VHH binders against Probable RNA 3'-terminal phosphate cyclase-like protein. Designs and how they scored, part 13

Target 1, 375 residues: Probable RNA 3'-terminal phosphate cyclase-like protein, of Arabidopsis thaliana (Mouse-ear cress) (q9c578)
Amino acid sequence: MVMMKKMKGSQSFRQRLLLSTLSSTPISIDEIRADETIPGLRPHEVNLLRLLEIVTDDAVVDINETGTRLKYKPGTIVGGKNLVHSCSLSRSIGYYLEPLLLLGLFGKKPLSIRLKGITNDPRDASVDTFRSTTLNIIKRFGVPAEDLELKIEARGVAPNGGGEVLLTVPNIKTLSAVHWVEEGMVKKIRGTTFSTRVTSDFEHSMRFAARGIFNNLLPDVHIFQDHRAGAQAGKSPGYGISLAAETTTGCFISADTTVSCERPDETGELDVEKKERSPAEDTGVEVASWLLQEIEKGGVVDSTHQGLLFLLCALSEQDVSKVRVGTLSPYAVETLRNIKEFLGVKFAIKPDPLTGTVILKCTGSGLINLSRKLS
Short names: E, the ipSAE of ESMFold2; O, the ipSAE of OpenDDE; V2, 0.75 times the mean of E and O plus 0.25 times the DockQ between their complexes.

## First folded at step 1 (VHH)

Design d06 (framework vhh_podentamig1; at its last look DockQ between E and O 0.66; V2 from the best seeds 0.00; counts 0 for: pae E 7.4 > 2)
Fold by ESMFold2, look of step 2:
Structure d06 (fold): chain B 375 residues (1-375), chain A 118 residues (1-118)
Amino acid sequence: as target 1 above (375 residues)
Amino acid sequence: EVQLVESGGGLVQPGRSLTLSCAASGFTFSSYAYGWYRQAPGKQRELVAAISGGSTLYADSVKGRFTISRDNAKNSIYLQMNSLRPEDTALYYCARGHKYLVTYFDYWGQGTQVTVSS
């Protein structure tokens, strides 16, 4: 006779599970792709449920015969050391990192977990972007810097992966509210190229092309190369580039991309349109241009990180957070909706016509980690 | 009408100081970043300093000697130049531009000449 929050559809699956677990709110999701040719939960979604069972105690997962209905009773977030999870190859490790980073903060013990799978692909943020940008955003909310770390042990790209990362996340009592409205000016650009089972010349080409875009804009640009060989190169050929701009006020704006062989979609079928293998020079120009577009939008985070920013604000202490972002992305709007539904936190949104940005304010939900052990 | 009017240039001895001013009019002052550029004869224009809101950026060649500032009440930008050297001799331009990119300026003034000579 457990009261469950009832929901429908496949949308927001990752956020619904995250918020269900953080708020201790059981959920029932019906009509998961019920009208599609291949109905029900996808491999990466089931894999996320397995990950939740690894990092929590007493979670109850009930999936019907067709995968179109899920009943989820969240467990207590425990964390722990020596954990290993093999991520589904239908999505990258990045799909799992965002919820896991937030869950780990509110665990009984600090989290140390190895994730195996795809480190870089175009569907999800790369592990490089998590290191360069995502972790820095989290640290602004009072999370200890040296205890929050992502190590790239091996790289893997589609279709066969073979990558591995080690994530460490401290447990905390509360997140601090923030007043974060000053974007500053870009003072430096840093980046990482990688290559697996292809010549490192691809990295040279991407770096050269990206620097061609940036050289007339600012002098402080460094793009590092990360060529992997042997077992550390995973099981498939690929290359890519991740860029981050740092501002004078400590904001990070990111863009990344990866070129790899084709892989099946979440339904097990190969994408009907072949992904063209771009020349490495074109890849470098494209990612540099995307970075500049994100910078032009303004805000203290790029469009990709708006959702995380709002989650952190909403989970923070019962005090006011105030943040500035550029044009709200569709994912960011979806995130605000889910935050309201699970946490009851509503953001006041005020456009700033002088800059073309928006200011968002909320009073945090005041999530307190009651399970936290001091040791 | 957008206007940027520089003033304060002149002839000055090495080691001395000079303050450049730039009066902005015809637009909302707070919506933009501002910078000072300089161009010596036969050389390319180079960024000297930039300011956006309260944030500042300086070229390495002038760090510690020059200070950019603004006065929102007067819609003005200033460049305080201390410990002047002969290589600082140039035509100095005030520029308005994109709030987040220091080299993306869309309007320049006519410039004011600074000459540092014995």
Scores: ipSAE 0.013, ipTM 0.488, lowest interface PAE 7.4, mean pLDDT 88
Fold by ESMFold2-Fast, scan of step 1:
Structure d06 (fold): chain B 375 residues (1-375), chain A 118 residues (1-118)
Amino acid sequence: as target 1 above (375 residues)
Amino acid sequence: EVQLVESGGGLVQPGRSLTLSCAASGFTFSSYAYGWYRQAPGKQRELVAAISGGSTLYADSVKGRFTISRDNAKNSIYLQMNSLRPEDTALYYCARGHKYLVTYFDYWGQGTQVTVSS
């Protein structure tokens, strides 16, 4: 019988719940922001637990009076069709998508779920980045491409959201191990600019500025403008840009950001920092520069996706995965610690001084979806 | 101080092979990507082959016939050209590019002439 695993603090909350659920390991988390002026779990963390209850059967969630202790006994991942979840406005839909994607792969049924809330913000990966980059990384591990999809039905920025996406995830038996060490060369750049409840001039300015950075580097650059109006434009004014580079070996490297033009609710309900208004041209230049910096770092994924890459390797069949990444991000390092803690999987890490990249190897845990049913 | 010097060009008969070399100096060779471009009389300059680390890219016109390689210990890039055709006649340039974005070239050699004729 698996004993309850004890841990402390607010760190890695999403990954702790994800790995607890995938490994069927009960957890107890104490001292969650115990010394803060507003102690305990945040709205988005409680809301993630509610999402887990929607996609699993028989999960048990026990939260103390102050929200500073959580006891979580994972249920069986069910998945299912026609599901709906309203995400807390304290974080973007992107906060929920990463754990939900991995959970959906190991469900009894394929997952089809409508998520409502903030589609784009400066903290979490945008729904555009999930669609252009995250899904393509997951497909590398043997996940059927035709059944893995994210549709952006409406856009919404902080503070009031009103965005909406439809996520479809196939249920699989196992993930395949990968040998993924060749970054290739950037062949094309694709992007999306958007604006909500402000002039489309912001979209034009970001696109023009970003293309200005790329003009002498690469001929194949297409940045789309996804202008939304009415109900599809959410409830708050803002604009943003998402860029993805595709390589000759099928790697996707991304960068994105969003600018909210309206102040967060000053009642403290939203866990969102005020972002200073910047000119749209500066935003386009900034994100284009971030993309070039990520390409320069090397590796088969950008720094933001390193954690997901390692999770996929660790969850794969009991065969050796070998991957190349740039300098490890703090999130990636934390992900490796959590993988070891829940799955017992250790990565061999070998720096490559000639490239400035790092090669990681592991033997997958061999997670098998024993509950898998075809829909 | 950055220099790229091409060599190995010449007159060759159709169907034969030729190897071009590019010697680099004045910078840390292993940190960069490299490409071979060619320019035929009256035509635009075109990318023929590129290499970044272990990854390669080829123009459709040369794919299966040409092979690009690098030797970091010798600070050199090579283009092995097999089954040469008259349409391969051009001035061939070595170029230094961004590590993962080979279409961004900041330094070029002076070129080496390859003429394929009977």
Scores: ipSAE 0.037, ipTM 0.528, lowest interface PAE 5.8, mean pLDDT 89
Fold by OpenDDE, look of step 2:
Structure d06 (fold): chain B 375 residues (1-375), chain A 118 residues (1-118)
Amino acid sequence: as target 1 above (375 residues)
Amino acid sequence: EVQLVESGGGLVQPGRSLTLSCAASGFTFSSYAYGWYRQAPGKQRELVAAISGGSTLYADSVKGRFTISRDNAKNSIYLQMNSLRPEDTALYYCARGHKYLVTYFDYWGQGTQVTVSS
């Protein structure tokens, strides 16, 4: 009888479900926001559980009336073609993509799924960042590039969304351990601006401003424009920019942001702080500056991808992975804890005082996709 | 004071080789990236090669012919130039740059002239 792991609180909900599923470990989570004005699971969290039910067989989800208690028995990861999932509008599609990518890798069948919702939101990595950066990180672990794809069919921003993406994930046998400690030098910057239900002038302004920052630093800078109109523009006005720096050693460092109308927060409360829409130029400068800051921190990934990097290392074959990152983010630290809890994988952490970076080493858990149908 | 001093330039015939050297002083040598630039008459300064740690970058025009290297013990950067062409004629500059940014340079040498002519 596989003992159910008992947990408390709402922290790392997404990771807990992911690791539960990958390790086939049933979990019980109590006291989910039990003391908050609005107790229990959030719409996007419930929606994530539904997504898991779509991509797995025989999953059992039991939520109490108040949503403050969850019992989750993970099913077998199946995958499949032409799946469709409507994401909650309380979080962007990026919220769902991270766990879905990893789950898709270990499915019985390759995964093809259409996700509907918000494509770009400042709270989550944008679909552009996933395309430019996240997928490339995953490829480093031996995932075939030809079968890993994210297509943006429609863009959508808060509050009403209307975006659609098509994700394709190959199912693999194992992830490869990596020795990834050389950051290299930034050799080029690529980016994408988008606009929906607004004039494309916003894109031009952001592009110009961002390029202005990089012109003195790097000659090979290209920022694409993706203006959408009509059905492909979703249901709300907005614009944004995503940037990714590529290094000589194949590292990708990213930054992105989105400007859209205010939406209710997770509690349904309207963040009344009318953040005056910053000029589009300022947005361009801000994101460009953010990218530079991430580059300066060092490491083979940006701070927002540290958690994913560690998950990939931990889920890899029973071999040693060695990676270099910048200062550990709080999310990354929490990720390490979750990895230890669910997978029993411990990381050796060694700061490098000369560079200000950190070296992490682990032996992968050796997860093998035994259910993979040999096509 | 930060100093970069280039040497090794000169007049050479096409097809010949030349090695440029750059001596750095006044700062922690290992903490920076380095690059070689060149400027031909009437042209803009262009990146030729850069090095950060063990990673290198080359302009397409010099790939396979030029090699950038560093010696931390000597606080020096080198540019080995093989198969020189007349179009390689330029004033060559050594530059100190950001560790992760190939083309961000804050200090430059005075330059050394390379002339490739029959």
Scores: ipSAE 0.058, ipTM 0.480, lowest interface PAE 3.5, mean pLDDT 91
ESMFold2 (binder alone), look of step 2: mean pLDDT 84; pTM 0.844

Design d07 (framework vhh_7nfr_2)
Fold by ESMFold2-Fast, scan of step 1:
Structure d07 (fold): chain B 375 residues (1-375), chain A 119 residues (1-119)
Amino acid sequence: as target 1 above (375 residues)
Amino acid sequence: QVQLQESGGGLVQPGGSLRLSCAASGFTFRSYAMSWVRQAPGEGREWVSSISWSGGSTYYADSVKGRFTIARDNVKNTLYLLMDSLKSDDTAVYYCATKRYSWTVYDYWGQGTQVTVSS
């Protein structure tokens, strides 16, 4: 008896489908890039709808001829094992991981799925960041560590991908509310450098440069080098770095990026000509600096994980969650609007002028996985 | 829970010496740089000295160079400030402090220990 929700435009496409599915709310989206030279849904958006059809039963998808209108009736989240999905090369696997993780938690069965495509890019969180940071954040909400894993079997960068990961997600009954306002002190930094179809010198340069930034700040810094060759190196040359800081109170703060070597842009080449450091050294310095900037902003999560944190709070049992974050990211603000629209959950937002952080409180919607079956 | 507890302050004559100690608990002390910061009556906080995680690098404010020595014992989780040739200008509450990173304000402070240099 839930009426179809009407909305417009291309904004929040991923979150609209996720929240539609979790709340069992049919949606109609009109005017999707209607006035653009290439109108309508993008390849990764259509591909996400295909992924939803794989992990749910009885979902109904109706797209008009131009892709400018979508009618979506969510199905029952099933999950299941031995699933396989080839992600569109227009976005990384990271685009699919957050919605898939949340859907998997509320499935009839535990989820086990192989995702193929681009493992690392500068737009979406890398598979490394997902493994080191994203999975640790959800454990705070009562998600068991058993069967919660991302295995990186092959790396692939843009444009041609060829990466492969195996995601396993336990199904739960409910998420627990949290009181998470103490950031603690950074006790260690862990990271990964990788390269595909280029020399391991890129890994060494990024690691050395990043380590140099952390010199004399913290001794417990370990940055691993994950050089891939042959079938595990995908189809395109590139390199990247992912860094995560862990605090005494169990906070994880991350930063990452990736550089594709197959199609360097003109601006990047011009910048390189004027720089004294190599591009790989610059990448290492830049990501290490981004991590320190994220730590300086404060909060129990980095800027890229604020949206996930708020989704978890809003989906939790009907109890009060209270969390501290740094300055709200645009994605976080967008997430709060979508949460209100689909779940009716409003956050009380209180700035803390002494720290420059923000405290948010909500009462969870009390989502219960009524279809849950144990293995 | 992070705790820093200072001791060793007191009243001392000009030209005298004091040794301050800071007992640290609730975190991996050997993994963090440590600092001493002081606050004189009616004044703002003044950074005095810092020591790297290993004790291999030490730094001092110009006002205390050659008179103060910072040291640490990573086995005992204790920070020290050895204060020689004390002056009336050294009168302050001395705080043991640490921070998540070396270029920002301190995140964790002890309760402080009073040092008074007076005849």
Scores: ipSAE 0.000, ipTM 0.206, lowest interface PAE 13.0, mean pLDDT 87

Design d08 (framework vhh_lunsekimig_d3)
Fold by ESMFold2-Fast, scan of step 1:
Structure d08 (fold): chain B 375 residues (1-375), chain A 120 residues (1-120)
Amino acid sequence: as target 1 above (375 residues)
Amino acid sequence: EVQLVESGGGVVQPGGSLRLSCAASGFTVSSNYLYWYRQAAGIERELIASIYSGGSTNYVDSVKGRFTISRDNSENTMYLQMNSLRAEDTGLYYCAKHRTVYIGSYFQHWGQGTLVTVSS
C-alpha cells in the first residue's frame, strides 16, 4: 500500500499523472497556478484526467472549486477497443499521445482509441513524428510491431482542430532493457509535408526548401506531400512539415513544426531575412536545419524523445539499460526527477566530453502488467 | 561546395610543438561543429578534438592538456595547437565538418590530411 504523495504547482502535470497511474501511487497536488491571473488547471489538463477515466477503471478525481487542488487516485489500466476521446484544443493530440502510449502497454486489454483535435502544432510532437519516430523507439524495448500503429485519418491545426487519429497499442507483460549507445551513420531521411484548407503550393515550397538543404549531404532523401481536402482537412487553415533521419544502427531522429494561418502573430507578411522567401519555404529551411542540429548533437534519440527514452528504461525489467543521448533537455532532466520520485529509479550519468553526448544507465523498476488478459 | 584544407604538419622531436591549420570554404567556422581526427599506422581513425558552434572544446584523454583546438572567424580557419608531442602522436591529421562518420558517402566533408611525425 502506497501512501498519498503530496506535490505542489503546475510542473510535470502530464508525467505526474502518468507515473502515478503506472506506479499505483495516489497523489495530491496543491497550489496549481494559485497566484496567477487565471488560477488552476488548464483545459488540456482537465481533459487529460477525463482521458485517464476512459482508459482506467475506478480512478478517482477530486478537483476543488478553483482548480488549484487535485487529488488523484489511479485506477486499473483497462485499455479496450472502440474508445473515443475529444482532446482539448488548448494543446495538440501529441500532448496526450506520449502518456497514452505508455499506459496502453500496461493495460488489461489492447488499446484502440480514436483521438480528435489538433494533429500538428509547434509545441508538441506531431502525429507524423509519433508515427515515424516515437513508435520505432518503443519497438526497441520489445513491443510487438504488428499491433503498434497510429493512423492519421484527418488533419487539423490550431485554433479549431478537426483532426482525427486512430491509435492502437498492444498490451505487454514487461519492457525489455536495452543497450543502445551507437548512433551509427545517417542512411536516409524521410519526411511529410501537409496543408489544410490552403493551397498545396505550401507543401511543395516546404519540400523543395528542405530538399535543397539535404541535397549535398545524403542521396536517400524522400519528402512526401500529404494534402488533405474536405472532411480530412479539419477546421483551420495551416501547413506543416515533419522530418525523420534513420541511422545504420536503427536510431530515428526527428524535427517538425506547423504554422496556423488564422493567427496574426504567425502569418504576418513581414520578412526580416536578407533574401525574401515565402513563409512555407522558410519553414522548410528551418525544420531541415533543426534536424541537422539534432543529428550533430548525437545520441540515439533527438532532444524531444529523451524523456520517453528514460521512461522506457525506468519501466523495463530489472536489468541494466545503457543509452547515449545528446545534451540533456530541460524536459529530460524533469523526467529523470519524476522517475526517481515515483519509481525510485536513479540514473548514473556520465558525460562523454569528446562527443558532447551523455551516457545514462539504470536498473529498470521491473513493472509487470499483472492485469493483462491472457484468456 | 564545402572544402577543408589541412596544413602545418611536419617532423618534430619529442617534446616539440606544431600548429595545424584547417582552412574552410563553403561554410562559416564560427557557426559550425568542427572536429580533428588522427589516423596512425595500424590504428583506425580516431576523434581527438572537437569545437562546438558555441565555442566549447573537448579532447580525448591522451591529448588533454597538450592540444588546444581554436578557430579564427576572420580567416575562416580552425587550428590545432600541439604541445609536448610524443611518439604516439605520429599520424595523419584530418579536419572534419561532421561528427557522425559518413565514410563511403559521396557527401563526406573530410579534409585531405596533414602528416605529423614525432621521432628522435
Scores: ipSAE 0.006, ipTM 0.357, lowest interface PAE 9.8, mean pLDDT 86

Design d09 (framework vhh_7uia_1)
Fold by ESMFold2-Fast, scan of step 1:
Structure d09 (fold): chain B 375 residues (1-375), chain A 120 residues (1-120)
Amino acid sequence: as target 1 above (375 residues)
Amino acid sequence: QLQLVETGGGLVKPGGSLRLSCVVSGFTFSSYAMAWVRQAPGKELEWVSSISGSGGRTYYEDSVKGRFTISTDNAKNTLYLQMSSLKPEDTAVYYCAKRGYVIKWYFDLWGQGTQVTVSS
């Protein structure tokens, strides 16, 4: 029997629900944006609770009239096939993918779920980054490549979405501890450009600009174009780019963004000033520069994946994991606090002043998937 | 302009020796760590060796330790790779690369390469 854990505020909502569910710890969250003009839970937060009800049995969700208090009793993670969920358009599908990935690993059955909504936006990791980088990170922890896949069936950008992906996740017994401190050398860069309901010239411009940044740095650069038309192009015009660097030691470092296509001004006229770069070229340069900045920060993962890396270490078998990362992001620090709160796992943190990176060590909590059927 | 030019490759028999040279221009040579990387036919890029900007620290991939020696001549803005006891497995295009200050695996300049073939 575990007592209900009491907490306050809107911070770490996604991770609180995830860790509550994985640890079977009931939670009560009070004062959720209680003093804001629009108080309480946001649409994507309520929608995440509905998703948890789909992938678990016997979860109990109790929300007060103003949405400022949530009581959540986690259910048993079931997983299952032929699941469908329509994600709230207030956040991208990327908001839902990380919790689903981790929950799916500890389900009674393998997970197969169709998610509908926004596939790419500037706030959350794109479906491209999830496929190229996130899935490769979890393979290091002993997750089988078989049935670990994200299929992008339709792209959709803000505001109206219309994108669609199919996520499959194998169920496992335990995660393996890792020793992952060698960054290696960047040996290749792979990327994807896309556009929806606009010309493929946007894809070409981003690719051209990004390659211009990389041409004098390394020879093995390939950026693919994934133009979508008709039913696969969602309901809103836009374009985006996702880039991933792979190292000789199997590290993946990523950067991405998405832009809505610019509309004419209030008079219906476009800016006719010929700039040195189009907006799409600027986007390509910007994301390529962000990737180089992430490479310069060091570590075996980029800043946006530090939280996931630490979650995987903390959930692994009761053995020591040791990992190198760049300067800790605010999200990564928040993740470490949440891990301690729910799992009792504390990381030893040692800066490496020679590299500007940080080495973290922990003993995993030893989460075992007891619901997994014998094969 | 920032430029790297590799020379010194060629055909050599197993057990032979070659010295590769990389002439750099457009930056202060001694301020940057330099590296040699190679790409064998049908394979991915492989790091071979690195040297600090001062020349005081050297690093080698395990398969070339004791056989290859990296060095610099800062007065000539030239990086060298002395290769000895060459093996068929050393056959590759060898590239000179400028390294970032902290990130050993980041290359911010790339040369055209020089072909090394170890055969009969």
Scores: ipSAE 0.000, ipTM 0.225, lowest interface PAE 11.2, mean pLDDT 85

Design d10 (framework vhh_ozoralizumab_d1)
Fold by ESMFold2-Fast, scan of step 1:
Structure d10 (fold): chain B 375 residues (1-375), chain A 120 residues (1-120)
Amino acid sequence: as target 1 above (375 residues)
Amino acid sequence: EVQLVESGGGLVQPGGSLRLSCAASGFTFSSYWMYWVRQAPGKGLEWVSEISGSGGSTKYPDSVKGRFTISRDNAKNTLYLQMNSLRPEDTAVYYCARGHKYLVTYFDYRGQGTLVTVSS
């Protein structure tokens, strides 16, 4: 019998459930925000557990009355078609996409699921970034392209959402190890601007401002406008931009953000007395600058995708993967700890001081999808 | 350690030509985009040309397009700038620079520079 792994606290909740499920390791998490004014699991965390119950068979979820203790026994990942899940409005759909993607790859059946909620926010990866960047990263590990898709049917921003996406994920036998150390040269930038329940002038302003940043650096820049109206515009006014740089070696580096027009500034304090540009122009400049900063950091993925890259390497066949990344993000470091804890996979980490990048190397755990049914 | 050493600058008459060279060492030269940038007296840095690691892609601003040609010899770890039809406004210190990709700062290493003076 598999030993139950005991943990505490609220940290790494998504990855703990993901790695528990993929490794078939029962877990007990105690002291979840036990000393906070509002203790226990948050709405999005409970909602993720419900999503796991939809995509698996025979999972056992035991939560105490205060939400401060969770006992989770993972079930068999089934996948399936015509699934529907309403995501909690306390986080975006992006919170659910990465764990759902990885779980879907190791399902008994291919996954097809409709997710409802917030499609774009500043905290989690947008549905645009997931489509342009996340899906292209997993293709490098041998995932078939034909059945790997995210359709954006309706956009919705915080606080009230009303967005809707359809995610399809093929089931695989194993992930292939990779040798991915050559970043290549940036050859093009592609992006998407959107607005919901506000004028398309916001999209134009963001696009114009971002293009102004790129004009002297790269000629091949195309930023699309994806204006939504009526039923496809969700329930809240807002706007956003997603940008992705593609390299000659097939690397995708991304940056995105979203502004909700009904939300107050989360910083609480503005360090600017007077603005010369419109807020939409500022958003375009900001995200374009973030993309250039991510390019400058180097590596075959941006800082927000480092965790996913390491998960893919660790879950791959029992062969050596070698990857180059920029400076490790806090999320990436925590991902390496969780990988070691659940899979026993250790990465050799070698800084490259000439480039400011880091080379990581591991032998994959050799996860095999034993329940896989062929399409 | 990374080193970039420019040479080939000097005094030239308007309409003349000069060829600048940059000797690179301390890194895998063929893996990096390389740049020429210049600084005229009393002005900021101005981008002059760029070339991909393989040499298959080059770019120029309109101010030098058709007059300047960037090239590289990866076997010799050397970057070149052929400057034709020189004008007084081309007077500047010319720097060889290494870029990882298209960056906000443009480059992470720059040479000492070589002075080009265009006057009669």
Scores: ipSAE 0.000, ipTM 0.202, lowest interface PAE 12.5, mean pLDDT 87

